# VHH binders against a6qnr0: the designs that were tried, part 23

Target 1, 346 residues: a6qnr0
Amino acid sequence: MRLVHLDLKGAPPKVCYLSEIFPLFRALGANGILIEYEDMFPYEGHLRLLRAKHAYSPSEIKEILHLATLNELEVIPLVQTFGHMEFVLKHEALAHLREVARFPNTLNPHKEESLALVTAMIDQVMELHPGARWFHVGCDEVYYLGEGETSRQWLQQEPNSKAKLCLSHMEAVASHMRARYPTTTPLMWDDMLRDIPEDQLSGSRVPQLVEPVLWDYGADLDLHGKALLVEKYRKSGFSWLWAASAFKGATGVNQSLTPIEHHLRNHLQWLQVAGSVPADTLRGIILTGWQRYDHFSVLCELLPVGIPSLAVCLQALLHGDFAENVKARVENFLGISSLEEMSFRR

## First folded at step 6 (VHH; framework vhh_7ubx_2)

Design s30
Fold by ESMFold2-Fast, scan of step 6:
Structure s30 (fold): chain B 346 residues (1-346), chain A 121 residues (1-121)
Amino acid sequence: as target 1 above (346 residues)
Amino acid sequence: QVQLVESGGGLVQPGGSLRLSCAASGFTFSSYAMTWVRQAPGKGPEWIATIYSGGSTMYADSTKGRFTISRDNAKNTLYLQMTSLKPEDTALYYCARGYYRGSEYWPFDYRGPGTQVTVSS
């Protein structure tokens, strides 16, 4: 699969705009979308405090799903359940669920209320995504895990470890999904798993519950290291893996490359990784489109700015390379005579 | 045990240069992307630069052309060469293990205690 990631923080597109770009995604070779709602999801009831003032309505979510169906795009929703919980943990009412009091980014995995909170979020999102085959539960960059008072006390008891703490929470979230939604497979970002030895991973239930997404946005990848990491995950019991690249994100790039050249090289490197691992290992590639880190800036790097890069990257993935004929096709899609006329370098 | 220790900060005049170092231990340094992040007084953390395991680099617009991130895998050390320093570059500079995603203020799993850079006359 080739999924386009939609990061809806800051300035989420209107439904009418999505009606214009979903046909374009399909024409460029995408066959799915990963939607990261954050506070743009219309949470209700006791979770109403999580929704932003300009969040989508339930009817707008249904319209988005209908548009995806019309354009043959598989929808995978994403809800952060461990790290990147700032939109949740910034609220005074929920601050007691922070791993470390001064940082709103990581959920305290020791509190039963933490699991109740994130499973309620999952359940409300699933209510509006009936039939979702995959659901991404985040779990990346769980910064400061183990540094809270409760965790420090827990870690002093043998055989407890930070890896065990991390895997325990991941298992609890994924087990909830598997039990309540047996036809939906949880996905999670892989970075918290990279340093965990094969024997510890195999000893957990996580490999039987989730499909990890291996992410790397560099123009040059450690191909051998990626192959070894994939082998570790397969030996640990994971059935399927996903890759994740980037078609937009940070404004800075390698000094010798334009942003579009950097992202194209990233995708070509992932094609090399895919070619080096056994068949039936990678389910697909997620092309991530992260917003600028300054969420309060009026000059965010919005989706329209990333469309030329997305076109280049999707077509390179679809055709297996970026030869002159593929380049010409992209130039025709973009309505330009040469990609060299379009530069994101400042 | 993962350890990151920054050094090389100090007081420098506008237009000056400074080289920061970050000594890493407790993990396979060469297999990870490494990042420099800064935090100015009274502000949240700001991403500055990332160097990926394969050697490619990314920079924030505010530092592009003035700062150079590099690594020495044999020494398990990350560097930041800063030139044409401005008062606005005054901040505590941290090294961190991991990638920059653009959507998060501080997403990194490990960071050092930081090294202070002050740019004033």
Scores: ipSAE 0.000, ipTM 0.403, lowest interface PAE 11.5, mean pLDDT 85

Design s31
Fold by ESMFold2-Fast, scan of step 6:
Structure s31 (fold): chain B 346 residues (1-346), chain A 121 residues (1-121)
Amino acid sequence: as target 1 above (346 residues)
Amino acid sequence: QVQLVESGGGLVQPGGSLRLSCAASGFTFSSYAMTWVRQAPGKGPEWIATIYSGGSTMYADSTKGRFTISRDNAKNTLYLQMTSLKPEDTALYYCARGYYRGSGFWPFDYRGPGTQVTVSS
């Protein structure tokens, strides 16, 4: 599968705009979308406080899903359930669920109410995404895990460890999904799993519940290291894995490449990784489009700025390279005479 | 209390035009997709058009190009502009809250009592 990630924080596109770009995604070779709503999702009832003032309505979410269906795009919703929970934990009513009182980033995995909160969020999102085959539960960059008072005390007891704490929460969330939505498979970002030994992974139920998404946005990937990591996950019991690249967002330090060239190289490197691992290992690639943090923002259509990069990256993935004929196809899709015209873009 | 009230129906000749209105109350109109459905004598309900809260529209093949659905959120009112009317368009027309999800699925939680449209010479 080739999924386009829509990060809806900061500058979510209007639904009428999505009706124009979904056909373009399909034409470029995408066959799905990963939608990260954050506070743009119309949470209701006791979760109404999580909804931003100008969040999508339930009707607008259903409109988005209908437009995806018309364009043969599989929809995978994403709800953060562990890290990156600032939009949830910033609220005074929910501050007691923070792992560390001063930081709204990480959910405290020791509290029963923490699991109740994130499963309620999942349930409301699933209510508006009936028939979703996959659901992404986040779980990346769980900063400060183990640093709260409860966790510090818990970690002093044998045989407890940070890995066990991490895996226990992941298992609880994923078990809820598998039990309540038996035709939906949970996905999660893999960074919190990378350093966990094979024996600890296979000792948990996580490999039987979840398909991990291996992310790396660099222009140069450690191909051998990626192959070893894939092998570790497979030996741990994971049935399928996903890759994640980036078509916009942070590019890292590479002064020789334009942003488009950086992202293209990232995708070509992921094709090399895919070719080096056993067949039927990777289910697909998620092309991430992260929002740039900005304390002062003007109205900007972030996706139109990223479309040239997206077109280049999707077509490279579809054709397995970016030769002159593929470049010409992209130039025609974009209505430009030369991609070199875009090389000065930031 | 959710309430939908249709108006604008009547007798019209083949090839004629008619505009239907639906006045909504008891809910945040701007937050919901709105739909027009019709039911001809002796037949089941037929979905004809939906307008989403964001403004996008969908039409049944039988009405595409002839009917235009629109809304005025300031007035909490839904409209259906009908042109090139045919005898087959004779039906009770009612508005409903919600959108169409395909044949065999009825997702509408509220509908009005309807307004009769008769196309005859």
Scores: ipSAE 0.000, ipTM 0.109, lowest interface PAE 21.2, mean pLDDT 83

Design s32
Fold by ESMFold2-Fast, scan of step 6:
Structure s32 (fold): chain B 346 residues (1-346), chain A 121 residues (1-121)
Amino acid sequence: as target 1 above (346 residues)
Amino acid sequence: QVQLVESGGGLVQPGGSLRLSCAASGFTFSSYAMTWVRQAPGKGPEWIATIYSGGSTMYADSTKGRFTISRDNAKNTLYLQMTSLKPEDTALYYCARGYYRGSGHWPFDYRGPGTQVTVSS
């Protein structure tokens, strides 16, 4: 599969704009979308406080899903359930669920209320996505995990470890999904799994519950290291894996390459990784489109200015290369005489 | 387990150069993107540069063209070469594991104690 990731935090596209770009995604070779709602999802009831002022309404979410169906795009929703929880944990009412009191980004996995919170979020999102075959539960960049007072005390007892703490929360969230939504497979970002030994992974239930998404947005990938990582995950019991690249956002400021060249090279490198691992190992690739970097330099790469990069990257993936004939197809599709005439906003 | 130790900071005159190092241990260094972040007195943290596992680099606009991030995976060491230093570059410089895509605070799971860089006439 080839999925386009939509990061909706901060500046989400209007529904009428999505009605124009979903046909473009399909035409370029995408067959799905990964929607990261964050505070743009219309949470209700006791979760109403999570909803941003400019969040979509339930009817707008239904309209987005209808547009995806019309354009033959599989929809995978994403709800962060461990790290990147700032939009949740910044609220005074929920601050007691922080792993570390000073930092609102990581959920305390020791509190039963933490699991109740994130499963309620999942359930409300699933209510509006009843046919989802996959659901992404996040779990990336779980910073300062193990540093909270409860975790520090727990970690002093044998045989407890940070890896076991991490896997126990992941297992709890994924088990909820599998039990309540048996036709939906949880996905999660792989960075918190990378350093966990094969025997600890295989000793947990996580490999039977989730499909990990291996992400790397660089123009040059450690191909051998990726192959070894894939082998570790397969031997640990994971049935399917996903790759994730970037068509805009996270890596757009490389001195030696234009943004398009950087992202194209990233995708060509992932094709090399895919070619070096056993067949039927990678289910698909997610082309990530990160929107903002708080506390860091702001990269303003709104989806409309990322379309040329997305077109190049999707077509390279679809055709397995970016030879002159593929380049000509992209130029024709974009209505331009050459990609060199296209300027990108940095 | 995971440890990051910075070195190479010091006092330098405007226009000068410094090379920072970060020794990493306790994880598979080659599998992670690595980042330099700085914090000036009384200010929040500022992202400076990231280097991905394969060697690709990304820089903040404030340092682009003046700073170079690099890594030696065989030695588990991250570097930051700084040139054309300005008084505004005065800060405590930290190396951090991973690339943080922003949530509005200081959330790196592992960072070192930092190395002080002071640019003063």
Scores: ipSAE 0.011, ipTM 0.465, lowest interface PAE 9.2, mean pLDDT 85

Design s33
Fold by ESMFold2-Fast, scan of step 6:
Structure s33 (fold): chain B 346 residues (1-346), chain A 121 residues (1-121)
Amino acid sequence: as target 1 above (346 residues)
Amino acid sequence: QVQLVESGGGLVQPGGSLRLSCAASGFTFSSYAMTWVRQAPGKGPEWIATIYSGGSTMYADSTKGRFTISRDNAKNTLYLQMTSLKPEDTALYYCARGYYRGSGLWPFDYRGPGTQVTVSS
């Protein structure tokens, strides 16, 4: 699969705008979308405090899903369940669930209430996504894990370890999904798994429950290192893996390559990785579109800066290379005479 | 187990040069993006540069053309070559595992204790 990631924090696109860009995604070669709602999801009941003032309504979510179906785009929702929990843990009512009291980004995995909270969030999102074949539970960049008071006490007891703590929470979340939604497979970002030894990974139930998403947004990937990491995951018991690249939003600062050149090279490198691993290993690639640090809305990023990069990257993936004929196709699609008109060195 | 240890900081005159090193251990160094971050007295952390596992680099505007990030995967070592140093570059410099993803948070799952750089005559 080729998924376009939509990061909806801040100023999310209006449904009428999505009705214009979903046909564009399909035309460029996408066959799915990864939607990261954050506080734009219309949480209800005891979770109502999590929704932003301008969050989508349930009716609008249903309209978005209808538009995706109309354009043959598979929808995968994403809910953070461990790290990147600031939109949840910033609330005073939920601050007691922080791993470290000072920092709102990581959930305390020792509290029964923590699991109850994130599974309730998953359940409400799934209620509006009844046909979801995959569901992304986040779990990336779990900063400060092990540094809370309860975790420090727990870690002093043999045979406890930070990896065991991490895997325990991941297993609990994924087990909830598998039990309650047997036709939905959980996805996770892979960074918290990279340094866990093969024997400890295979000793957990995590490999049987989730499909990890290996991310790297660089223009030059360590192809040999990626192949070794993939081999480690397969030996640990993971059946399927995903790749994740980026088409925009990595930093928002100056770089040695133009943004389009950087992102194109990233995708060509992922094609090399895909070619170097067994054919039944990678399920797809997610083209991530993180919010830029330049105070512009998602719409402003997608229309003038994101769309040309997305077109280049999707077409390179679809055709397996970015030769002159593919470049000409993208230029024609964008209505320009040369991609150089949209690329400036920084 | 995971350790990041910075070295190479010190006192330098404006216009001078300095090379920082970060020795990494306890993880597969070649598989991770690595970042330099600095924190000046009274200010929050500022992202300086990232080098991805394959060698691609990204820099903050404040260090454009003056700083160079590099890595030696055989030695598990990250470097920051600093030139044309200014008083404004005075800060504690940290080595960190990961990258700035533009999501509003820094890649601080593991960060070293830092090495002090002071630029004054």
Scores: ipSAE 0.005, ipTM 0.461, lowest interface PAE 9.9, mean pLDDT 84

Design s34
Fold by ESMFold2-Fast, scan of step 6:
Structure s34 (fold): chain B 346 residues (1-346), chain A 121 residues (1-121)
Amino acid sequence: as target 1 above (346 residues)
Amino acid sequence: QVQLVESGGGLVQPGGSLRLSCAASGFTFSSYAMTWVRQAPGKGPEWIATIYSGGSTMYADSTKGRFTISRDNAKNTLYLQMTSLKPEDTALYYCARGYYRGSGTWPFDYRGPGTQVTVSS
């Protein structure tokens, strides 16, 4: 699969803007979208405090899903359930669920209320995404895990470890999803799993419950290291894996490359990784765009800046390379004479 | 074992009404969206209506205002009430688990054998 990631933090794009964007994604070669709603999802009842004032309505969510269906885009919703919980844990009513009182980033995995909270969030999102084949539960960058008072006391007992704490919460969330939605497979970002030894991973039920998404946005990937990591995950019992690249967002290390060159190289490197692992290992790739979307920014960020990069990256993935003929197709699609013109303004 | 069994089809005059039923078994019916799709002779499948687990509904433009999808979770049964039937509504009607994905193939993980509706005089 080739998924385009939509980061909707802070403000939702109008449904009419999405009606323009989804056909474009389809035309460029995407066959799905990963929607990260955050506070743009219309949470209700005891979770109403999580919704932003201008969050989508339930009818608007259904319209978005219908638009995705019309454009043959598989929808995978994403709900953070461990790290990146600021939009949830910033609320005073929920601050007692923080792992560390001073930091609203990470959910305390020792409290029954924590699991009840995130599973309620999942359930409300699933209610508006019935029949979803995959659901992303986040679990990336779980900072300060183990630093809370309860965790510190728990870690003093043999044979407890931070890895066991991490895996136990992941298992609880994924088990809820598998039990309640047996045709939906949970996804999670892989960074919290990278340093866990094979024996500890296989000792948990996590490999049987989730498909991990291996992310790396660099222009130069450690190809050998990625192949070894994939092998570790397969030996641990994971059946399918996903890759995640970036078509837009922070580039960091390789600032000397133009944005389009950086992102194109990232995708070509992931193609090399895909070629070096066994067949039927990678289910797809998620092209991430770590940018806030709102009524004003969707057209400005995606159309003149993000769309050229997305077009280059999707077409490179679709054709397996970025030779002159593929480059010509992208230039023709964008109505330009040269891609170099698009990189002039940063 | 997931099973879906449709009933209620038949021959009906133009302008008439029919109620289709779908009996579901082998899964937690209340947890799933349910869909009606139809296939006319020589044509591909056409999505008609979906009812989500929470009770929200969506309809194809061709049937909006004439058809009503509903469910009885206590009986594990899905319904389609059809009114103002037209000759072009003639088709084999299928019950399916899940929502319409628009994939160009049958995107549902399970469907029934169908019930025939013929609108003719």
Scores: ipSAE 0.000, ipTM 0.120, lowest interface PAE 20.2, mean pLDDT 82

Design s35
Fold by ESMFold2-Fast, scan of step 6:
Structure s35 (fold): chain B 346 residues (1-346), chain A 121 residues (1-121)
Amino acid sequence: as target 1 above (346 residues)
Amino acid sequence: QVQLVESGGGLVQPGGSLRLSCAASGFTFSSYAMTWVRQAPGKGPEWIATIYSGGSTMYADSTKGRFTISRDNAKNTLYLQMTSLKPEDTALYYCARGYYRGSGNWPFDYRGPGTQVTVSS
């Protein structure tokens, strides 16, 4: 699969705009979207405090899903359940669920209320995504884990470890999904798993419950290191893995490469990784598009900048390379004479 | 367990050069992208440069052509070579584990205490 990641933080695009962009994604070779809602999801009831003032309505979410279906795009929703919980834990009413009191980043995994909170969020999102075959539960960059008072005391007792603490929360969230939604497979970012030894991973139930997403946005990947990491995950009991690349990211310029060249090389490197691992190892690749929006007009300006990179990257993945004929096809599609005349910085 | 310790800061005249180092321990250094960020007095953190696990690099426009990020995976060390320093480069510089995602906040899980760079005549 080739999924386009939509980061909806801050200023969600209007549904009418998505009605134009989804056909474009399909035309470029995408066959799915990963939607990261954050506070743009219309949470209700006791979770109503989590939604932004300008969040989508339930009817708008249903319209977005209908547009995805019309364009043959599989929808995978993403809800953060461990790290990157600022939009949740910034609220005074929920501050007691922080791992470290002064930082709203990480959920305290020792409290029953923490699991109740994130599973309630998952359940509300699933109610609007009843046909989801996959659901991403986040779990990346779980900052300060183990540094809260409860965790420090817990870690003093044998055989407890930070890895065990991390895996226990992941297992609880994924077990909830598997039990309640047996046709939906949870995904999670792999960075918190990279340094966990094989014996600790296989000793948990996590490998039987989730499919990890291996992310790396560099123009040059450590191909040997990636192969070893994949082998570790397979030996730990994970059945399927995903890759994640980036077609846009932080504002900036590589001294040796343009942003488009950087992202194209990232995708070509992931193709090499895919070719070096056993068949039936990778389900697909997620093209991440990280963004920060202060208002809707900024979103409109940034998306045109991202489209050439997305077109280049999707077409490279679709054709397995970026030879001159594929480049010519992208240039024709974008209505330009040459990709070399494009510049990120005017 | 994870530690990042910066060094190499100091007072330098405009147009001068400095090389910053960051010693990392407690994780598989080669598996992570590494980033330099700076914070000027009264300002939020500003992303400067990222180097990925494979060695490719990205730079902020404000430092393009003047700063070079590099790494030595055998020594678990990150570097920032700064040239043509300007008064506006005055800030606390710290290394961080990870890639800047374009998020509104720059919440890197591990960063050192920082090393102060002051550019004045």
Scores: ipSAE 0.186, ipTM 0.645, lowest interface PAE 6.6, mean pLDDT 85

Design s36
Fold by ESMFold2-Fast, scan of step 6:
Structure s36 (fold): chain B 346 residues (1-346), chain A 121 residues (1-121)
Amino acid sequence: as target 1 above (346 residues)
Amino acid sequence: QVQLVESGGGLVQPGGSLRLSCAASGFTFSSYAMTWVRQAPGKGPEWIATIYSGGSTMYADSTKGRFTISRDNAKNTLYLQMTSLKPEDTALYYCARGYYRGSGEWPFDYRGPGTQVTVSS
């Protein structure tokens, strides 16, 4: 699969704009979307405090899903359940669930209330996504894990470890999903798993419950290292894996490459990785589009920078290369005479 | 135990240069993207540059062509070469594991204690 990731933090695109870009995603070769709602999801009841002022309504969510269906785009929702919990843990009512009191980033995995909170979030999102085949539970960049007072005391007891603490929470969340939604497979970002030894991963139930998403946004990948990492995950018991690349990112000075050239090379490198692993290993690739703080940045980045980059990257993935004929197809799709005019290359 | 230890900071005059180093231990350094972040007194952290496991780089616009991030995987060491330093570059510079996603106050699982860079005449 080729999924476009939509980071809806801040100023999410209006449904009318999505009605214009979903057909474009489909035409460029996408066959799904990964929607990261954060506070733009219309949480209700005891979770209403998580909802931003301009969050989508339930009716708007249903319209978005209808538009995805019309364009043959499979929808995978994403809810952070461990790290990147700032929009949740910034609230005074929920601050007691922080791993470290000073930092709202990470959920305390020792509290029963923590699991109750994130499973309630999952349940509300699933209610508006009936029939979702995959659901991403986040679990990336779980910063400060092990540094809270409860965790520090727990870690002093043999044979406890940070890896065991991490895997126990992941297992609890994924087990909830498997039990309540037996036709939905949880996905997780893989970074918290990378340094966990094969025997410890195999000793947990996590490999039987989730499909990990291996992410790397560099223009040059360690191809051999990626192949070894994939082999470790397969030997640990994971059935399927996903890759994740990036089609947009932070602006900056790139000495050798323009931003679009950087993202194109990232995708070409992931094609090399895909070719080096067994055929029944990767389900697909997620093209991530992380959003900056600018309140209108998702629309602004998609129009001036994001869409040209996305078109280049999707077409390279679809055709297995970015030769002159593929470049010409992208120029035709975008209605432009030259990608160089879009700051693609010098 | 994961450790990141920065060095190379100091007092420098405007227009000068400094090379910062970060020694990493306790994890497979070559498997992670590495980042430089700075924090001036009374301000939040500012992302400066990221280098991915394969060597590709990304920079903040505030440092444009003045800073260069690099790594030596054989030595588990991250570098930041700074040129044309300005008073505005005065800050505590941190080495961090991971790439910057633009969220959270300190969105890195590990960072060093930092090395002070002061640009003043």
Scores: ipSAE 0.000, ipTM 0.400, lowest interface PAE 10.9, mean pLDDT 85

Design s37
Fold by ESMFold2-Fast, scan of step 6:
Structure s37 (fold): chain B 346 residues (1-346), chain A 121 residues (1-121)
Amino acid sequence: as target 1 above (346 residues)
Amino acid sequence: QVQLVESGGGLVQPGGSLRLSCAASGFTFSSYAMTWVRQAPGKGPEWIATIYSGGSTMYADSTKGRFTISRDNAKNTLYLQMTSLKPEDTALYYCARGYYRGSGMWPFDYRGPGTQVTVSS
């Protein structure tokens, strides 16, 4: 699969913009979308405090899913359940669930209320995505894990470890999904798994529950290192893996566009990784499109800015290379005379 | 325990050069992207450069062409070669584990104590 990641931090694109860009995604070779809602999802009831004022309505979510269906795009929703939980843990009512009191980014995995919170979030999102075959539960960059008071005390007891703490929460979340939504497979970012030894991974239930997404946004991947990592995950019991690249991102001050060549090279490197593993190993590639740090940035502005990079990257993945004929096809598709015109700051 | 220790800062004249080092321990260094971040007095942290596990690099516009990030995986060491230094480059320079994707309050779980760079005549 080739999925386009939509990061909805800040302002969500209007449904009318999505009605224009979904056909474009399909025409460029995408066959799915990964939607990271954050506070743009219309949470209700006891979770209403998580909803931004200008969040989508339930009717708008249904319209987005209908548009995806019309354009043959598989929808995978993403809900952060461990790290990157600032939109949740910034609220005073939920601050007691932080791993470290002064940092709102990581959920305390020792509290039963923590699991109740994130599973309630998953349940509300699943209610509006009843046919989802995959659901991404996040779990990346779980910063400060193990540094809270309860974790420090827990870690002093043998045989407890940070890896065991991490895996136990991942297992609890994934087990909830598998039990309640048996036709939905949870995905998670792989960075928290990279340094966990094979024997410890295989000793947990996590490999039977989730499909990890290996991410690397560099122009030159460590191909040997990626092959070793894939083999470690396979031996640990993971059945399927995903790759994740980037077609845009916020990496520096005053950067509204990333270099197209960098992202193209990233995708060509992932094609080499894909070619080096058995056919039944990788399900697909997720092309990530991270928003700028500024939560007030208008997403509709950022999406059009990233389109030339997305077109280049998707077409390279679809054709297995970016030779002159593929470049010409992209230039024609975008209605431009040369991709060289996109390499300078405007 | 993850540790990052920076060195190589100091006083340098405008137009001069400095090479910063960051010694890493407590994790598989070769498996992670590594980043340099700086913080000037009274300002928030500014991302400077990232080097991915495979060796490819990305730079902030303010430093592109003047700074070079590199790594030595055998020594678990990250480097920043700085040239054509300006007074505006005066800051505490931090080594950080990970890739900056522009999200969260502070995107890195580990950073060193920093090394001071002062550009003044």
Scores: ipSAE 0.081, ipTM 0.588, lowest interface PAE 7.4, mean pLDDT 85

